# VH-VL binders against q8ixk2r445to577: the designs that were tried, part 7

Target 1, 133 residues: q8ixk2r445to577
Amino acid sequence: FFGMLQNKGLTDYCFDYNPPDENQIVGHQVILYLCHGMGQNQFFEYTSQKEIRYNTHQPEGCIAVEAGMDTLIMHLCEETAPENQKFILQEDGSLFHEQSKKCVQAARKESSDSFVPLLRDCTNSDHQKWFFK

## First folded at step 23 (VH-VL)

Design b03
Fold by ESMFold2, fold request of step 24:
Structure b03 (fold): chain C 133 residues (1-133), chain A 120 residues (1-120), chain B 107 residues (1-107)
Amino acid sequence: as target 1 above (133 residues)
Amino acid sequence: QVQLVESGGTLVQPGGSLRLSCAASGFTFSKYWMTWVRQAPGKGLEWVAHIKQDGSEKYYVDSVRGRFTISRDNAKNSLFLQMNSLRPEDTAVYFCAREGYQSLYYFDSWGQGTLVTVSS
Amino acid sequence: QSVLTQPPSVSVAPGKTARITCGGDNIGWQYVHWYQQKPGQAPILVVYYDSERPSGIPERFSGSNSGNTATLTISRVEAGDEADYYCQVWDRSYDHVFGGGTKVTVL
């Protein structure tokens, strides 16, 4: 799949990535923002290796969650996907992080009304449902 | 390392035309939305126009729509603003700015500006 | 978001904290960016995405955004922080919008 990865519960919000510049695409947090499709920063690819790739940049970035953390951050993709970069997009739309056994949820940032994707215990909430458009 | 250098600002009579240029260096120009922002003497910042990475989409503030044309030449790392039917209220320093990488939300680099004066 | 409202000026003593507000209807649902402009100079980005700081900007600069108000906070204000400060958002309908600017005076 390739396109904008949208949340079902937080209507019209998409994965959005904004590194400082073209030379510093690793280590920054993925956010959620209103879907607009006008920048390359809202386009991601879901691969057969269960990666969520930021593939509008070369070398490509892959979304990861570091051990013990709940934030989605950008790593460089590897030839074989590391475990912390594997997400299962399930039939019901849930986005399951295999290594942590948790689901990606649209959540409000602690200190603001803005939104980010975070790992949470899996539930049936529409805020844990995702689709490409 | 990132450099944006505006040129072409001068004194012009009302109803006249002027073309501004911005020479870019130190980054991959074609990967960024580019912007013109202006500032009238003693006043605040006003966004004027911006243009998509490949030049296919252009957007303008209402007060200049139909009179100004933004364009870019990615082979020459250059941004342009063609200003027609100039009015005294277009008097300002015009800044060239680079938007965020792959996005269009904010301005991470600015030129020093070029002054356009519209008066008789 | 079509209008961003800032106070015209803020005065602050050296070593104290300056707070510059940016008002807009439900601005907390957007990401706010902040610029510093000294006389005769181009603006520079000091905070983006509400609270993130570009490389080279001191930790004394911080931001927050919720409800109808975003705030730029400058802790331990120095004389060199005297400048005009602008907030800015991007909106699909209105494109880029700047606040009117706030002059920070250090006295």
Scores: ipSAE 0.598, ipTM 0.885, lowest interface PAE 2.1, mean pLDDT 92
Fold by ESMFold2, last read:
Structure b03 (fold): chain C 133 residues (1-133), chain A 120 residues (1-120), chain B 107 residues (1-107)
Amino acid sequence: as target 1 above (133 residues)
Amino acid sequence: QVQLVESGGTLVQPGGSLRLSCAASGFTFSKYWMTWVRQAPGKGLEWVAHIKQDGSEKYYVDSVRGRFTISRDNAKNSLFLQMNSLRPEDTAVYFCAREGYQSLYYFDSWGQGTLVTVSS
Amino acid sequence: QSVLTQPPSVSVAPGKTARITCGGDNIGWQYVHWYQQKPGQAPILVVYYDSERPSGIPERFSGSNSGNTATLTISRVEAGDEADYYCQVWDRSYDHVFGGGTKVTVL
C-alpha cells in the first residue's frame, strides 16, 4: 500500500514527517496532522516486509520504535526489516507493533494540543484504527 | 550552506510590471516548496505566494491573486515573481524563503530581500 | 485560522523572562512557528512546531501552544534579543498567516 496513513477515530489526521532538512532524515519523531496531501511528507508505503516506509526520500526511511520507547521515529531501511520496524496492519485497522506487542494510537502531545502516534496497549478504540487512502 | 539572493526590485509606476528573481544555492532546490514574503516599510510580514517542488501547484494571498504569478526553474535553481498591475500598496521589501523539507508549514531559510517601490 | 493577534510591544529587563503571545481561535490544534527579525535584516526561525528549536538557537528560547494561545518565551533576556517577533501558522483554508508582530525592548 502507498498513500496517506489516516486515523479512523481522529478524523482526517494522517501520519506526517518533518525532518530538519534533506540531510537529517533519521532520528526524528513522526507526528499527526490534518490530511492535505500537498507535501510529500504525508505519503508512506506499507511493504510486504511489514515496514512503514518514508519512500519519497532516497535512501528510504523506515518507521521504528526503539526498545523501551513508545514514540515512532525514523530509521534507515535495511535489506531485511529489523524486528523494531515491523508493524502488522490488521484487517480491523489496528496497527500492531510485533516486537513490543502494542498498537499504534493517536495520542495528544504532552506540550500542546497536537497529536502524535504512540504505542499503547491494544484496545478496540477507533484511535488505534488506521487505513491508507 | 543555504543561500537565497533576491534581485529585480526597483521603482515602478502604478499599473506597471516587474519581475523578481531569487537565486538559490546550498540545497537541492527541486525538493522544496518556495515562497515570497513581503514587508511594507514599517509594517509586519505578509505571505505573498508559494509554489510546489515541481511547479505544478501555486497559491497566492487574496490581494495579489490574478496580478502576480510565481514560477520556478529547477534547472537554474531560480524562483520568480511576475508582478503585473502594480499598486502603491505593493511597495515592500520582497523576501525569498525556503519552506521545510517535503513540507509547507514554515520558512526555515530567508534571503535578504529586494525593495520594490510603486510610486508616481 | 485567518487572523493571529500579537501584542504590539513587550518590555523586559535584562536577565528577566519575556513572554510573547499569539492568539487565535483554537490555535492549540495548529503548529505555530516563530521568527525573530532585527532592524534591516531578514527574519530567522527561532521556534517551530510550537516548541522545537532549529540548530543554533539557544535553549533560552522556548515555546508552548494550547487552547487559543501560543507563547514564545525568552529566558534570561539579553540586549541582543531586542527585535521584532512574529508568529505564523499554515492551514489548508488560509495558507500561511503571520501575526502582526511584537517589538521586544530590553530596558
Scores: ipSAE 0.618, ipTM 0.890, lowest interface PAE 1.9, mean pLDDT 92
Fold by ESMFold2, last read:
Structure b03 (fold): chain C 133 residues (1-133), chain A 120 residues (1-120), chain B 107 residues (1-107)
Amino acid sequence: as target 1 above (133 residues)
Amino acid sequence: QVQLVESGGTLVQPGGSLRLSCAASGFTFSKYWMTWVRQAPGKGLEWVAHIKQDGSEKYYVDSVRGRFTISRDNAKNSLFLQMNSLRPEDTAVYFCAREGYQSLYYFDSWGQGTLVTVSS
Amino acid sequence: QSVLTQPPSVSVAPGKTARITCGGDNIGWQYVHWYQQKPGQAPILVVYYDSERPSGIPERFSGSNSGNTATLTISRVEAGDEADYYCQVWDRSYDHVFGGGTKVTVL
């Protein structure tokens, strides 16, 4: 799939990536922002290797979760997807991080009214349900 | 290093036309939304127009719509503002600015501006 | 957001903290960006996405945004911080909107 990755429970919020510049796209956190589709920073690809790719940049970025962390961070994609970059988009819309055995949830960012995607124990909450548009 | 250099600002009479240019260097120009922001003497900043990476979408502040046309030439790394039917209220320093990488939320680099004076 | 409201001026003694506010209905749901402009110069970005700092901007510049108010905070103010400061948001309906600007005087 390719498009804006939207949250079911947090209506009209999309994955959104804002690195400092075109030369510093690795190691920064993915956020959520109101969907608009006017920049390329809200477009991601879900691949057969279970990657969530920031493929509007070359070299392409892949979303990862580092061991012991709950934040979604941009890494460079590799020819064979590392385990920390694999997410299973299930039929019920949940985004499961197999290595951590946790689900991606729209969570409130500390000290603001904004949201970010974070790993949390899997529930049936609509805040853990995602779809491409 | 990012560089934005505006040119073309001069004195024109009301009802006249003027074309501003902005030469860009130090970044992949075609990957960024580009904008014009103006500042009347002694006044604050006002967004004027911006244009999508491939030039396919253009947006303007209401006071300028129908009179100004923003354009870009990605092969020449250049941004333009065609200003027609100029009014004294259009008198300002016009800044060329780069928006965020692949986004359009803020302005991370600015030129030094070119002064447009509209008076009789 | 069609209007962002800033105080026209703020005076602060050297070494003290300046707080510049930017008011807007539910501005906490938007990302606010801040620019410094010295006389005769182009603006420069000092804070973006409410609280992030571009490379080269001192750590004494910080920002917050919640409810109806965003705030730029300049701690340990120096004479070189004397400038005009503008807040700005992007909105799908109104596009880019700047506040009216706040003149910070260091004295």
Scores: ipSAE 0.572, ipTM 0.878, lowest interface PAE 2.0, mean pLDDT 92
Fold by ESMFold2, fold request of step 24:
Structure b03 (fold): chain C 133 residues (1-133), chain A 120 residues (1-120), chain B 107 residues (1-107)
Amino acid sequence: as target 1 above (133 residues)
Amino acid sequence: QVQLVESGGTLVQPGGSLRLSCAASGFTFSKYWMTWVRQAPGKGLEWVAHIKQDGSEKYYVDSVRGRFTISRDNAKNSLFLQMNSLRPEDTAVYFCAREGYQSLYYFDSWGQGTLVTVSS
Amino acid sequence: QSVLTQPPSVSVAPGKTARITCGGDNIGWQYVHWYQQKPGQAPILVVYYDSERPSGIPERFSGSNSGNTATLTISRVEAGDEADYYCQVWDRSYDHVFGGGTKVTVL
């Protein structure tokens, strides 16, 4: 799939990536923001290797979660997807991170009203349900 | 290393026309939305217009719509503002600014501006 | 949103903390960006996405955004921080909007 990755519970919010510039696309956190489709920063591809790719940049970025962390961070994609970059988008909309055995949830940052995707224990919450449009 | 240099600001009469230019360097120009922001003497900043990376989408503040045209030439790393039917309230320093990479939320780099004065 | 409200001025003694507010309906659901402009100069970005700093901006500059108010905080204010400060947001309906600006005077 390719498009805006939207949350079902937090309506009209999409994955959103904002690196400092075209030369520093690695290591920054993925956030959530109102879906608008006007920037390439809200467009991602879900691949057969179970990656979530930032594919409008070359080299392509792949969303990862580093060991012991709960934040979604941009890494460079590799020829074979590393385990920390594999997410299963299930038929019920849950986005399961295989290595950690946790689900991606729309969460509010403690220091603001802004939202980010974070890994949490899997539940049936609509804040853990995602779809492409 | 990012550099934006505006030019073309001068004194013009009301009803006149003027074209501003902005020369960009130090980054891949075609990968960024570009914007014009103006500041009337002694006043605050006002966004004027911005243009998508490939030039296909253009947006303007209501007060200039139909009178101003933003454009870009990616082969020449240049941004332009064609200003027609100028009025005294268009008097301002006009800044060229770069928006965020692949996004359009904020301005990470600014030129020093060029002064446009509309007066008889 | 179409209007961002800032106080016209703030005075602060050297070494103290300046707080510059930016008001807007539900501004906490938007990302707020802040610019410093010294007389006769171009603005520079000092805080973006509510609370992040570009490279080269001192840690004395910080930001927050919640409810109807975003705040730029400058701790341990120095004479060189005397400038105009603008908040800015983007949204699909109104595009880019700046606040009216706040003149910070260091006395």
Scores: ipSAE 0.619, ipTM 0.889, lowest interface PAE 1.9, mean pLDDT 92
Fold by OpenDDE, last read:
Structure b03 (fold): chain C 133 residues (1-133), chain A 120 residues (1-120), chain B 107 residues (1-107)
Amino acid sequence: as target 1 above (133 residues)
Amino acid sequence: QVQLVESGGTLVQPGGSLRLSCAASGFTFSKYWMTWVRQAPGKGLEWVAHIKQDGSEKYYVDSVRGRFTISRDNAKNSLFLQMNSLRPEDTAVYFCAREGYQSLYYFDSWGQGTLVTVSS
Amino acid sequence: QSVLTQPPSVSVAPGKTARITCGGDNIGWQYVHWYQQKPGQAPILVVYYDSERPSGIPERFSGSNSGNTATLTISRVEAGDEADYYCQVWDRSYDHVFGGGTKVTVL
């Protein structure tokens, strides 16, 4: 699967990644923004290694969860996907992070009305449902 | 060191044409969306147009559609703005700006601008 | 058409805190970016994605965005902070939009 990764509950919002420049592709947080369909910062790929890749840059970036964190951070992809980069996109649309045993949820930031994907306990909420478009 | 240098701004009569250029250096030009922003004397900033990396997509503010054309030459690290049917209200300093990498949302680098004056 | 509203001017004493607002309908649903411009100079990005600072921008510059108002905060204001400040958003309907700008005067 590839394209925009859109949330079901938070309608019209998609995964969004904005590195500061072409030489600093990793280390920053994945956010949510209105789906615009123009590719670029909203183009992702779900791979057979269960990675979510930022597939518009070389070397490629893969979404990871760092220890003790609930945010999604871009890391470099590896030949063998590390445990903290493995996600399961379930048939029901839930996005499950294997290592933390949590689900990715569209959530509002505490200090603003902006949105980010955060790891939360898995529920049946549509805010934890995702699909490629 | 990112550098953007505009040129081509001059005095023209209403109805005239002018072509602005922007020379880019210090980064991989072909990997960025590029934009033009203008500022009338004593006024605020107004977005004018931007162009995709490969030039396949172009977008304009309503007031310049049909009159202005944005283009780029990635081999020459150059951005252009062809301005036709110029009006007095087009008088402004025109800035060349780089959009964030892979982002359409903001402008992280700006040139010094070039002044376009449309007057009879 | 999307409109961003800024106060035309803000005055602040040295060492104090300046707050520049940017109003827009549900602007909190968008990411707001801020630019500083001094006379005769090009704009400089000082805050992006509501609250992030580009490299080289001092931590005295911060941003927030909620409801209908985004705010650029400049703490411990210095004489060199005197400038025009513009907020900006990109939306898929109206492309790039700037606020009207705010002139910050350091008393």
Scores: ipSAE 0.720, ipTM 0.907, lowest interface PAE 0.8, mean pLDDT 94

